# Ledger of designs, part 40: VHH binders against Protein DOG1-like 4 (DOGL4)

Target 1, 232 residues: Protein DOG1-like 4 (DOGL4), of Arabidopsis thaliana (Mouse-ear cress) (q84jc2)
Amino acid sequence: MSKMRNLVEEKFLEFYESWVIQLELYLHQLLIAHNNNTMSETELRHLISKLTTHHKAYYTAKWAAIREDVLAFFGSVWLNPLENACSWLTGWKPSMVFRMVDRLRKSRVVLVEAQVKKLEELRVKTKFDEQKIEREMERYQVAMADRKMVELARLGCHVGGESVMVVEAAVRGLSMGLEKMVKAADCVRLKTLKGILDILTPPQCVEFLAAAATFQVQLRRWGNRRHYVTHS
Short names: E, the ipSAE of ESMFold2; O, the ipSAE of OpenDDE; V2, 0.75 times the mean of E and O plus 0.25 times the DockQ between their complexes.

## First folded at step 6 (VHH)

Design u68 (from q46 with S31N; framework vhh_6qgx_2)
Fold by ESMFold2-Fast, scan of step 6:
Structure u68 (fold): chain B 232 residues (1-232), chain A 124 residues (1-124)
Amino acid sequence: as target 1 above (232 residues)
Amino acid sequence: QVQLVESGGGLVQAGGSLRLSCAASGRTFSNYAMAWFRRAPGKEREFVAAISWSGGSTFYTDSVKGRFTISRDHAKNTVSLQMNSLRPEDTAVYYCAAGSEFYLPTSADEYDYWGQGTRVTVSA
């Protein structure tokens, strides 16, 4: 029998599809703003604010969903296999954002020395935070293996129906550990994005956000175009 | 809940200066954008100036740019507005606002916490 998606997966799939459609609309606005140098600073700030609010909405929805089923975010049904393969702890690898920043150095809007210095400091800090989370995940995976082995050993020791409660407690512990780790990774993502936007001017923010959104949209298209099974 | 208390308002003659301060309590505001808005009698709240969570980015409305300077002190949990070359049209009640944000907003609707305001009167 084919597997059914659970309610968390169905609800988040519906949310995510709408969220991506809106991201593509915002990307269109960012590209227009980037190519036409006629928007006021107030207009640019309003557009940047719409994008950042949109990203905050994603993390609000994600954290609500993770509380109910964090495992839905490991191998997500709303992402194609290429998107899943490129995920780091259920989302963007934070240091990848600096590849988008490097594009700004080639644009008509040149970064001043003070900005370059601040961005480099942020890059180093982000890589440090990223490595810290990777060490936490490594420790978690080792601990999970130990718990799993204990549970497997218990099943082999003729524990019977009593083992059900122990298994449920272990699964609850696993979920809580993964929730903390995913939220920690998301906090690094948000701090990194927030830091970059704080350093950049509004035209540079528009170019940066356009580059990031373009990459996200193209990655989804590339995965879908190669006849990968979509998790729809 | 973040509480904001403004101080430093008063009566000043045109061409003079005032320094407004806003003290935040109830939690650290290091992750908040901070802004000053003003309301003249019979008018809606107008954006004046904002400073980002880090203090690295600022934005001013055109009418005060070059005359007003917003700054923050993370250690004291305060935000300040230095007002120079004051004009009669700067007469208003000045409000401190804080918002949990990703970017620096300029709309009053994007700020979650507000002070009670401090009155600034600039005589001709």
Scores: ipSAE 0.400, ipTM 0.736, lowest interface PAE 3.0, mean pLDDT 84

Design u69 (from q46 with S31T; framework vhh_6qgx_2)
Fold by ESMFold2-Fast, scan of step 6:
Structure u69 (fold): chain B 232 residues (1-232), chain A 124 residues (1-124)
Amino acid sequence: as target 1 above (232 residues)
Amino acid sequence: QVQLVESGGGLVQAGGSLRLSCAASGRTFSTYAMAWFRRAPGKEREFVAAISWSGGSTFYTDSVKGRFTISRDHAKNTVSLQMNSLRPEDTAVYYCAAGSEFYLPTSADEYDYWGQGTRVTVSA
């Protein structure tokens, strides 16, 4: 790892550990709100806003970091091996959050028919957007293997400074392509989260966010303790 | 060069109606929450109404709930505020705002873009 990569990884590790601690504090507030009916709609909306702002802060920091070193996000040092194994393009797989939404259908506050229809439409759209990104990543990987690798192999036989410039341009292009793909995946994540919160009532939003944060926190704890995890 | 331009303000008698419109130019706000804020003479800026990026969720301050209706037209890149049963205390400069927040925000600091405002005067 280069000096710059060490600094990016170290800085984001410090950020992420602090970010997770704050997420756990917000989870505690979400669970209190979920279990009590005395909070006003304004109070619930304020709490939901704090959580969404917290998630935005993560993506702001992430996008700044990937501008410097996108590869730090593939096999991240701030994530344990279980978290890394469960990642889809450096984060959670957007369609998987609908599993958490499905629990709301069995909660004390049931989803109305109009919400169920809108959530199904959003689920279909989210899966379509995921597949589009997966196709783009496949095309990127094929192009890398067929064109850039051949170019790099050929340049390995060159003698002179011109080969250095061409190799540096190719490596820069590969990194820019990965950054674009990671941002595209993050945009699907953010659109999916935004869509779900738009469809749900404030109490349902609190329940959903509590479920999502609980899963994220527990996945981290499971991996840190090396507990058995069932793989599909 | 992102601009929000309000229109539809004016003088109206108590009990009357006005429709405010906000036109966005320079970029689309299809993924943004849109809101109306107002500043009454001698008062601070206060939240009035907000509409989510999809138009599926709306939120109103208690004083206007049932009297005002916020709506948006994605094709025209506009947001509107239909104000019914107007009261003298509704007299204010009304501001259109756009925010990139994932959830429907009610605080002014959560909005990224602002119009210059349109004046609404309600006579007793």
Scores: ipSAE 0.255, ipTM 0.623, lowest interface PAE 4.1, mean pLDDT 84

Design u7 (from q46 with A33Q; framework vhh_6qgx_2; at its last look DockQ between E and O 0.06; V2 from the best seeds 0.00; counts 0 for: pae O 5.0 > 2, placed apart)
Fold by ESMFold2-Fast, scan of step 6:
Structure u7 (fold): chain B 232 residues (1-232), chain A 124 residues (1-124)
Amino acid sequence: as target 1 above (232 residues)
Amino acid sequence: QVQLVESGGGLVQAGGSLRLSCAASGRTFSSYQMAWFRRAPGKEREFVAAISWSGGSTFYTDSVKGRFTISRDHAKNTVSLQMNSLRPEDTAVYYCAAGSEFYLPTSADEYDYWGQGTRVTVSA
């Protein structure tokens, strides 16, 4: 839609653009750290902490925004069409990060057997949590299409204060349901990230975070180049 | 939210051992990163050891590596610091701390909750 953006969309667009610029700067630091074997464990932990704090800041801003307008996050104006096409419940699919973990298994830094076991246990738990949310989303979509909602949509064609009020209440209920689901999905994302970082050594955390940030930045660049070429 | 109470401090001779315990109250104990810090007379608070929310990751300051072991018991809601081969320079008030950070922190300002401290004196 070419409609004017609302205040939530404008504020989050401004936030997100700055957040991505800072992510690219952190990615540069992660790549330098990965290639520099002289950094102390304390220095690596400080860099990892900078990244995790940066990700927490994103979810703090997101949850404030979805409290005001959760629908802004379905087909987000601050994301290009490619980023939106790759989204699962307004963000990255939690199990996708295990693809970045698989990169670690193929790198020169070898995961020990205990780490492989813990990562597999976490993968299974993450997939279970994902499927639980997908079932809830399915129930939500079915509820949106049930007879009551279809009847409310028909009533929306009629003019009347009482009908307008009932429709508005139903829409608010749907938005609250979506907010709870988005927060649940984000909690799975954060628990998965926290779990992976807990299992990995500091050098492995740097490599993992670099892989994840590289993917996020490249996906945005690929989608933005397509959009730019189309409109140029 | 958690409340922390330390125990196990005392006087010990150089080369001896001592075990500190930190009892935590609250259901959120299992989600917190836990650490021990110490403050020697006339010095600033120093990081000693930390253990992650899962118990699967630990980190120690260089001066205690190989001598101290941090552990946690989720069933008892406790964190312990086993101190072996104690030295006079280990003399300090030891503090238990709990933090909500996603990655295991080593800075005091990244911890949310603190105990009152337990005194450890190592004689020569």
Scores: ipSAE 0.597, ipTM 0.832, lowest interface PAE 1.5, mean pLDDT 86
Fold by ESMFold2, look of step 7:
Structure u7 (fold): chain B 232 residues (1-232), chain A 124 residues (1-124)
Amino acid sequence: as target 1 above (232 residues)
Amino acid sequence: QVQLVESGGGLVQAGGSLRLSCAASGRTFSSYQMAWFRRAPGKEREFVAAISWSGGSTFYTDSVKGRFTISRDHAKNTVSLQMNSLRPEDTAVYYCAAGSEFYLPTSADEYDYWGQGTRVTVSA
């Protein structure tokens, strides 16, 4: 209902819009490199490094913002509803990235046996870490169903100034737990990405990064064009 | 913080072999990208070889491909450079470097920690 954004949401929306524009520019460079087989290994590595630096910058900004308001990242104002619906703990699900790798393997990317073994080991490790986080989130959700926490949330909706202080304390406690879980999920995302890029050759890394950026950009574009018919 | 100490330099005849070693001190050696650079007298420091934090990825400058092999030993916290078929042009001070960059770097400005170097002289 409210159209007002808090300070964290406003600042991160500005950052994210700029970040996505830059990602789209890098995607153009990746597509040129992907479709052109004349770039040297050194040139490919430089392009890959620009992409990894760009992703690192996203997490640096995100972690700074999360310290102030982790709830802004659950149902984010800078993402459309489709993008938000595809989120797992405020981002892409680490284990799902291997579907992208599998698709590339079926088409243009030929992996040697050693790469396949390393990718399988990474997939298992990623899924293990993901499941640990999911178990902790489930424990957290059970604790949140505690009647006391529900009552504190209701109190904030209906009572005056002293009730605000009690609600603020309860929200702070909730936020600390969520912040830890989101950071843990982001660490798994970064370790998974770092591991994949270490296993793939530079041309394969370019193809992977191009596919990933294309998916992200397309999800944003398609979600922004969705419409509904209203009867109200 | 990481401290790097090179060893294994010396004088060798052209066509010979030499093995450089870099001992790393620090709690998280396994998280660092590692590289060898070299500097001939009067020249800029140039990239020789790099190995990723996992040991799974390596990269070599063209002039040393097939002759040099970079490796790392996580149990001993060491990085080695096996140098075969040495040429007088390989004469330089060789430096070990460590960096925390996300993707394996090939430029000196992407490495945070440096050793003091070990001298390699290849005679004709």
Scores: ipSAE 0.340, ipTM 0.721, lowest interface PAE 3.4, mean pLDDT 84
Fold by OpenDDE, look of step 7:
Structure u7 (fold): chain B 232 residues (1-232), chain A 124 residues (1-124)
Amino acid sequence: as target 1 above (232 residues)
Amino acid sequence: QVQLVESGGGLVQAGGSLRLSCAASGRTFSSYQMAWFRRAPGKEREFVAAISWSGGSTFYTDSVKGRFTISRDHAKNTVSLQMNSLRPEDTAVYYCAAGSEFYLPTSADEYDYWGQGTRVTVSA
């Protein structure tokens, strides 16, 4: 049954496609900046600002969309199955970015001891915040699976107009809870990103952002290729 | 510690214009995202406009788009809000705010520094 894409899905799909295209352009610039040691600190900061603004634009659009339909982001139609599989609460897992930082450390990036210490502190904090959200999600899931919800679902299937209203109310309540959790997760993402970029030097930031963008773009490309191969 | 001081508020007729200015103290002004918020009588504080640290990106609430323009001068450590085509509903105390570039510009809770505000009154 061709899941009729709702208006929110369609709009966000269009937005996201454009957003990804722009991300690829920025990625190209980041790579150039990384390979060309001729850029001034000011220029690098400017580039970093463009990327951060780009990310903020994403979350701005996302939060506007989830207000209308948060459920659209659980099983995002604008993402391929691989991207969806790698998603944690409708986005990237915050703790994942530290793996990228670790990779940078193994490369040409030299972190001073003070940076390393701060990064570790941030890692601990990020993990704590993730766990807190996960606990809340578990609590939420338990609440959803309670007898009351099962009964509501049952009523929705067998009883006429009143039962539909009750089910709709329940769904609305669930949606509100999900929205809250998604926003909380996004806040952790943004805080984590901020924390990392505050610790890193501008050249390091550029490298980090390039790595992150590369990962995102490659994940999409790989997922798309697999999807086409499987359906061809 | 960054201190923010707003100026430029006053009484203006509907359709008129005002230019608000915010002067920031401190050496780290250039690293902050700057914003204007407003609080109307009996209402909650709401986002008006924001500008990136570089000045290359601007954000506006829908109700002021096309009428208000936010700008910044790094040399003077100032942020300005040009308000054109003012309406009675624009009446509020306007606050200047500074915060991290990494947070969403519309979230008041993410701003670290705030001015005392300047009152704008638009008469019908």
Scores: ipSAE 0.032, ipTM 0.408, lowest interface PAE 5.0, mean pLDDT 87
ESMFold2 (binder alone), look of step 7: mean pLDDT 82; pTM 0.850

Design u70 (from q46 with R27F; framework vhh_6qgx_2)
Fold by ESMFold2-Fast, scan of step 6:
Structure u70 (fold): chain B 232 residues (1-232), chain A 124 residues (1-124)
Amino acid sequence: as target 1 above (232 residues)
Amino acid sequence: QVQLVESGGGLVQAGGSLRLSCAASGFTFSSYAMAWFRRAPGKEREFVAAISWSGGSTFYTDSVKGRFTISRDHAKNTVSLQMNSLRPEDTAVYYCAAGSEFYLPTSADEYDYWGQGTRVTVSA
């Protein structure tokens, strides 16, 4: 039902645009906090909590939308082509976060040995979970080719009302498989984010979140600029 | 059904110790931050201590730092508050709370589940 799909895409586009605007506001607060040596640990923790609540809101909205139309998240209309090109299973690749931590460590973030050890343990676990999902996606694609897709193709050759209902049921089954896969990927993202923030001190969390938000905002601006130049 | 059940409250003399425990059930305990809040007679609810989902991070209000220790046991689904060098100002009803936030929350508004409280009275 294209009307339902259009509504899901339209509602999530509206949500995402507002979500990014609020992310930019939080980024400004993170940058102020980084330069303000008078902020207490309680104030820093409150700011970090605002950012994590904001990310939680994103996944709450995403999972509600995916339940209605998971295919909207494969080549999303609310993302520009550059953002879509950098996507791994409808979002950021979990292991990329550790590259951001490594870059911060070299420039400003001073990590003690215990933190380095915990971050490396988390990196290994994240890569393992990431690879497990990639294997599950491969199995899903093979199953589609060998069974579901052959059945859909065969049924699609029959024109008529009864066949349409059977094809719709099969397509819903395929979509449910993708929904589970996307949620599994999102769970790895959330576990990775939670793990990093648990290991870092509040000032280090502020620097990490500022770097992540800066990259996300700039990637969107670079992609939007390309569209402007292309269409001007 | 989500349940948080506090125990270990009682009457103690100033300088004494008490250990509060909170038994959690009905949710994925290992995914939640746990905290203790208190409410003194005639006062608002105050943050006391919190521990992250992993147990790797803790945070305490300044008035209890060095005196109180928060800990968690994932095998038993419990969070505990060891209270040492108790003062009359520590007299309050103590509440256990669980929050689903990804970072360690310190505001009561950030906690989803609450126990019914256990009373601690410290005599001068």
Scores: ipSAE 0.433, ipTM 0.749, lowest interface PAE 2.6, mean pLDDT 85

Design u71 (from q46 with R27F S31D; framework vhh_6qgx_2)
Fold by ESMFold2-Fast, scan of step 6:
Structure u71 (fold): chain B 232 residues (1-232), chain A 124 residues (1-124)
Amino acid sequence: as target 1 above (232 residues)
Amino acid sequence: QVQLVESGGGLVQAGGSLRLSCAASGFTFSDYAMAWFRRAPGKEREFVAAISWSGGSTFYTDSVKGRFTISRDHAKNTVSLQMNSLRPEDTAVYYCAAGSEFYLPTSADEYDYWGQGTRVTVSA
């Protein structure tokens, strides 16, 4: 497991760094599109599709990696401390995206009543799915404090082949449960993103995706800058 | 296992109407975007219309906008294309397509599954 964990971390670090560079390039294109009112609907849809395909590629790579070592995604080495502090179940918290949608309402483009109703319905459903996952995470955390797990942790402090094997089996079981929960959380993220894009017009989709990418890129820059200028 | 079966093609006079249907099986229909593409004699396959996984978003090529309407029925696992005010230049083989992309794609290479096509001929 430990050697596999090191290889998974190295591989995903390389992937993530190139993925973020490409995200910044797409963000640049989104900002140009947002400021250029001459782009056709077909051109806007093509740009939105490139962004959504890019996000899909992230989840494809992530799910392959968590299959091998889900724990690498809790306190990830490819994320700075600020990015890690802002994570909810190894990624963005689904309900937080509606705060970005609400910020867009203060823009020049006003959401029509039908869109507002559909977004509110999606927000309620997203919060429900999110809370269901949070309850499952709480059950996992409570199970870690159960008498049997405390006993296993105590046994793991003793040098011996039998106790090591028992502890390793328990850790593997926990990792499989976490993989299931992370994947469930990612499914809520993707369903929420799909829902928002389905409700918004192509220009509104560009504005939303630009806001989301800007937040992600700036959070990374702020965390990296703070780490560089502060003493460790 | 995965099948898309088109029906409703035929001969029609200019100004007439046709309704194409596509029956989908072997996949979770509600997770897929559905589209219609067409290929005229001697030309490449071109986008006609698409409908999102939820049915909440649609997109049409400029030449058919206002004349064609795409819809889907989740209970019957079907997607339909209502074609009104047909023109001779609408003559083509019409293909149903299903795509797993979570945004509404307009490029043929973004669709995973394809039907065999149904022929539409519009007489002048």
Scores: ipSAE 0.431, ipTM 0.757, lowest interface PAE 2.7, mean pLDDT 85

Design u73 (from q46 with F59Y; framework vhh_6qgx_2)
Fold by ESMFold2-Fast, scan of step 6:
Structure u73 (fold): chain B 232 residues (1-232), chain A 124 residues (1-124)
Amino acid sequence: as target 1 above (232 residues)
Amino acid sequence: QVQLVESGGGLVQAGGSLRLSCAASGRTFSSYAMAWFRRAPGKEREFVAAISWSGGSTYYTDSVKGRFTISRDHAKNTVSLQMNSLRPEDTAVYYCAAGSEFYLPTSADEYDYWGQGTRVTVSA
């Protein structure tokens, strides 16, 4: 059981390290495209598609892994403590990407009034979807602490070595619910990114994706230099 | 908008092969991810396979991995599903779907356009 969890974690760690290296290569391409502005609209759309495909590859691998061990994604070993501290339901919080959109609004990038209005509508919808999932998570956590689950855990504690197995089986009985909830959160993430990319022009999409990738890469670098963060 | 028409369905014996094709009409075909879903008698609609707009990424449900291959031909505006080593449990109506490259490939709710379906019957 712990051996099966270790194999899932090890396999995803190898995948994730490779995935981040490729993300950094794509970030380099995004920065070149943004700084030189020499690419055609077709070439920019192709680059944007590479990034969206790369993120979809992450979710494909993630969903395969959570089907085997969803708990591996709560306190992931392939993420440093800072990255884990910034996680919302095993990933980035969807509404936070609008802070990166706000940087576009405050730059020399001209957003048409119609785009601003559509982005605000999307922000409201994203926040609503987040709150709905947070209510579902609260209900799930309350159900996990329900009298029946507490009694199952207590029954498992009556016999030495077998008590751990019974408790672990009871916890795993809830894994399907956690998997569904994580996938629901990932769905909101993907819909939010899709919505933003649909509203923005290709050059604006490149700048947005560059900002998002930069933040992800920098957060990892900051966390890997753990002595720079204050003790919490 | 995109209109999808499936073809290639029919009767086949267990162990046999069949190729389904989906012809897309409309200006934006190359901008969409494509997928195949199926509905077996007495069951809900389930995901089968998906391919990104560039063809660089493919997704399969576990029960068809190694047996089915999804591909697309931009010149012919088609997406195809090559089905090998067919089993009686593969009997279903197969639907072609088109959606944003960005959508979740396994969720029917995420696809914008759907074909009317083509029937596949695998004899025991």
Scores: ipSAE 0.000, ipTM 0.131, lowest interface PAE 15.0, mean pLDDT 79

Design u74 (from q46 with F59W; framework vhh_6qgx_2)
Fold by ESMFold2-Fast, scan of step 6:
Structure u74 (fold): chain B 232 residues (1-232), chain A 124 residues (1-124)
Amino acid sequence: as target 1 above (232 residues)
Amino acid sequence: QVQLVESGGGLVQAGGSLRLSCAASGRTFSSYAMAWFRRAPGKEREFVAAISWSGGSTWYTDSVKGRFTISRDHAKNTVSLQMNSLRPEDTAVYYCAAGSEFYLPTSADEYDYWGQGTRVTVSA
């Protein structure tokens, strides 16, 4: 029983595999758009919208899943070990996407001074929001070791209907706390992504999204090739 | 926004095969999940099969596993249901359904768009 994947993990694994396949198809379209420079602004905005919708679909799926089993995301079976090692609160660290933004400064798609100023303001706000979440995680970890939690752990050693109910309520509370923190982190991710896209022109958005998707896809491929170390 | 049209229904002998098709028209989104439901005379609507918007995941009700296969063609915007080893209890009106969510619900309430249905009759 304890050795089988639960239904939430099975459904999200199937969703995630499909989601990544579609991301690779969108990446192909982004690379064509970037390299050919033949698409109209309307066509570029449509492609950007498809990517935005795709990312929103991921968070909609994730939030439904964590409502049922948030702990599945702290040891994700749908991610390889390399992807898991690079995770911050069950996903990418928001401030890291500004590394992709920094590439735009050195590309043929030039950022104007007004955009640079707005991106720096967004970077500062993103780092501030990250630190707030990190402080909440620290408070959560301290609360796990407080006197009340120690007493509840002790009660778990005594089998009885009333003690079982009290322990189950405490575990439910802990899971709800983790769910709130994960959703808070995801909100920072979505606000950061939207903020960047609002500041950039459509061609710059295409280049940014292509860089981000390329990194995500390659990280997955590198981690999956861990099994082929004998060929190196 | 989305209109669904089913085809391929008809009369077949027990043990025979039929292929149902569902064509989607109008404004469609790449994130649509598709499903087949059926309703036999005097019975409630029943889930049969579903396919994710990417085609990477499929779902079947236990009574049709191994006999029915759902597939989709993204280029033609169609979903098909290949029905093999048909039984008299498979007699029903078959409905195509589309939902905008990645979650594949077995509940009819989760689907936003429905076809008018195609009748399948399996004789003993």
Scores: ipSAE 0.000, ipTM 0.095, lowest interface PAE 18.9, mean pLDDT 80

Design u75 (from q46 with A50T; framework vhh_6qgx_2)
Fold by ESMFold2-Fast, scan of step 6:
Structure u75 (fold): chain B 232 residues (1-232), chain A 124 residues (1-124)
Amino acid sequence: as target 1 above (232 residues)
Amino acid sequence: QVQLVESGGGLVQAGGSLRLSCAASGRTFSSYAMAWFRRAPGKEREFVATISWSGGSTFYTDSVKGRFTISRDHAKNTVSLQMNSLRPEDTAVYYCAAGSEFYLPTSADEYDYWGQGTRVTVSA
């Protein structure tokens, strides 16, 4: 239903705005921890846990929402045009987080050889999983131009309960296919994030999460800046 | 159907050692963090040790660091706690827990599945 789709968009917009405000508060705590280095390992782990719980909450809410309307996540109303333009299958491209990891190379908390090797192994695996999803999406898009879909589109031009039911079933199938691909992409995102945090020490995790959150917040601010132009 | 079952508890003299094991049944916890918590008589449940989903990262409470070692075996679907140089203060019921959080949680409320506990008594 179109009303259900509007409700999903409205509810997720409210959720996302609150989620971003809390992310900015956590980013402030991460930057304090990173700059002052006054926290114990237990305190650092607690802070990292708050961030990871926050990201988990995002995916919990997202997966509930896409079960109702996956199309709301393609061209999302809660994202500005720049954020939407930078999206890969409704979110960040998994391999891009390794750019945040590269910042750790010149940190005061140096990566040891074993960590470098594990991060490179994870980068290669992430890129492989990412490319696999891209091939699946390409197959999905090609299937949209398939002879059967063309036949269903033609049938949809004729009125009648029989035609309506067949078209509605096809559209539901398309949405289910997109939902599975979005969830697969999100699983690669979570697996990548989880893998990086497992390899890094707590101070390195703080630096990594601060870099990632800073980029996310700044991208949103850069895109929003475009809308502050006054016309006459 | 999903159960965590602890074993290996018992009586031990101060300075002795025990190995606790936790067997999971009904599902695998390969993507979960696993932890040990303990509860002494008249006290709240406290964190002891945790191990990441991959087994590549571990964290211990200060009072057991260097004495206890947590490990996991994905093939056997088990997590173990090797306890060395035991002290009377280590006397408690020890609980195995599994959590879906993807960083090493140290709070009990971040763990989804719990065992029934196994008793460890350390005599002076």
Scores: ipSAE 0.362, ipTM 0.708, lowest interface PAE 3.3, mean pLDDT 84

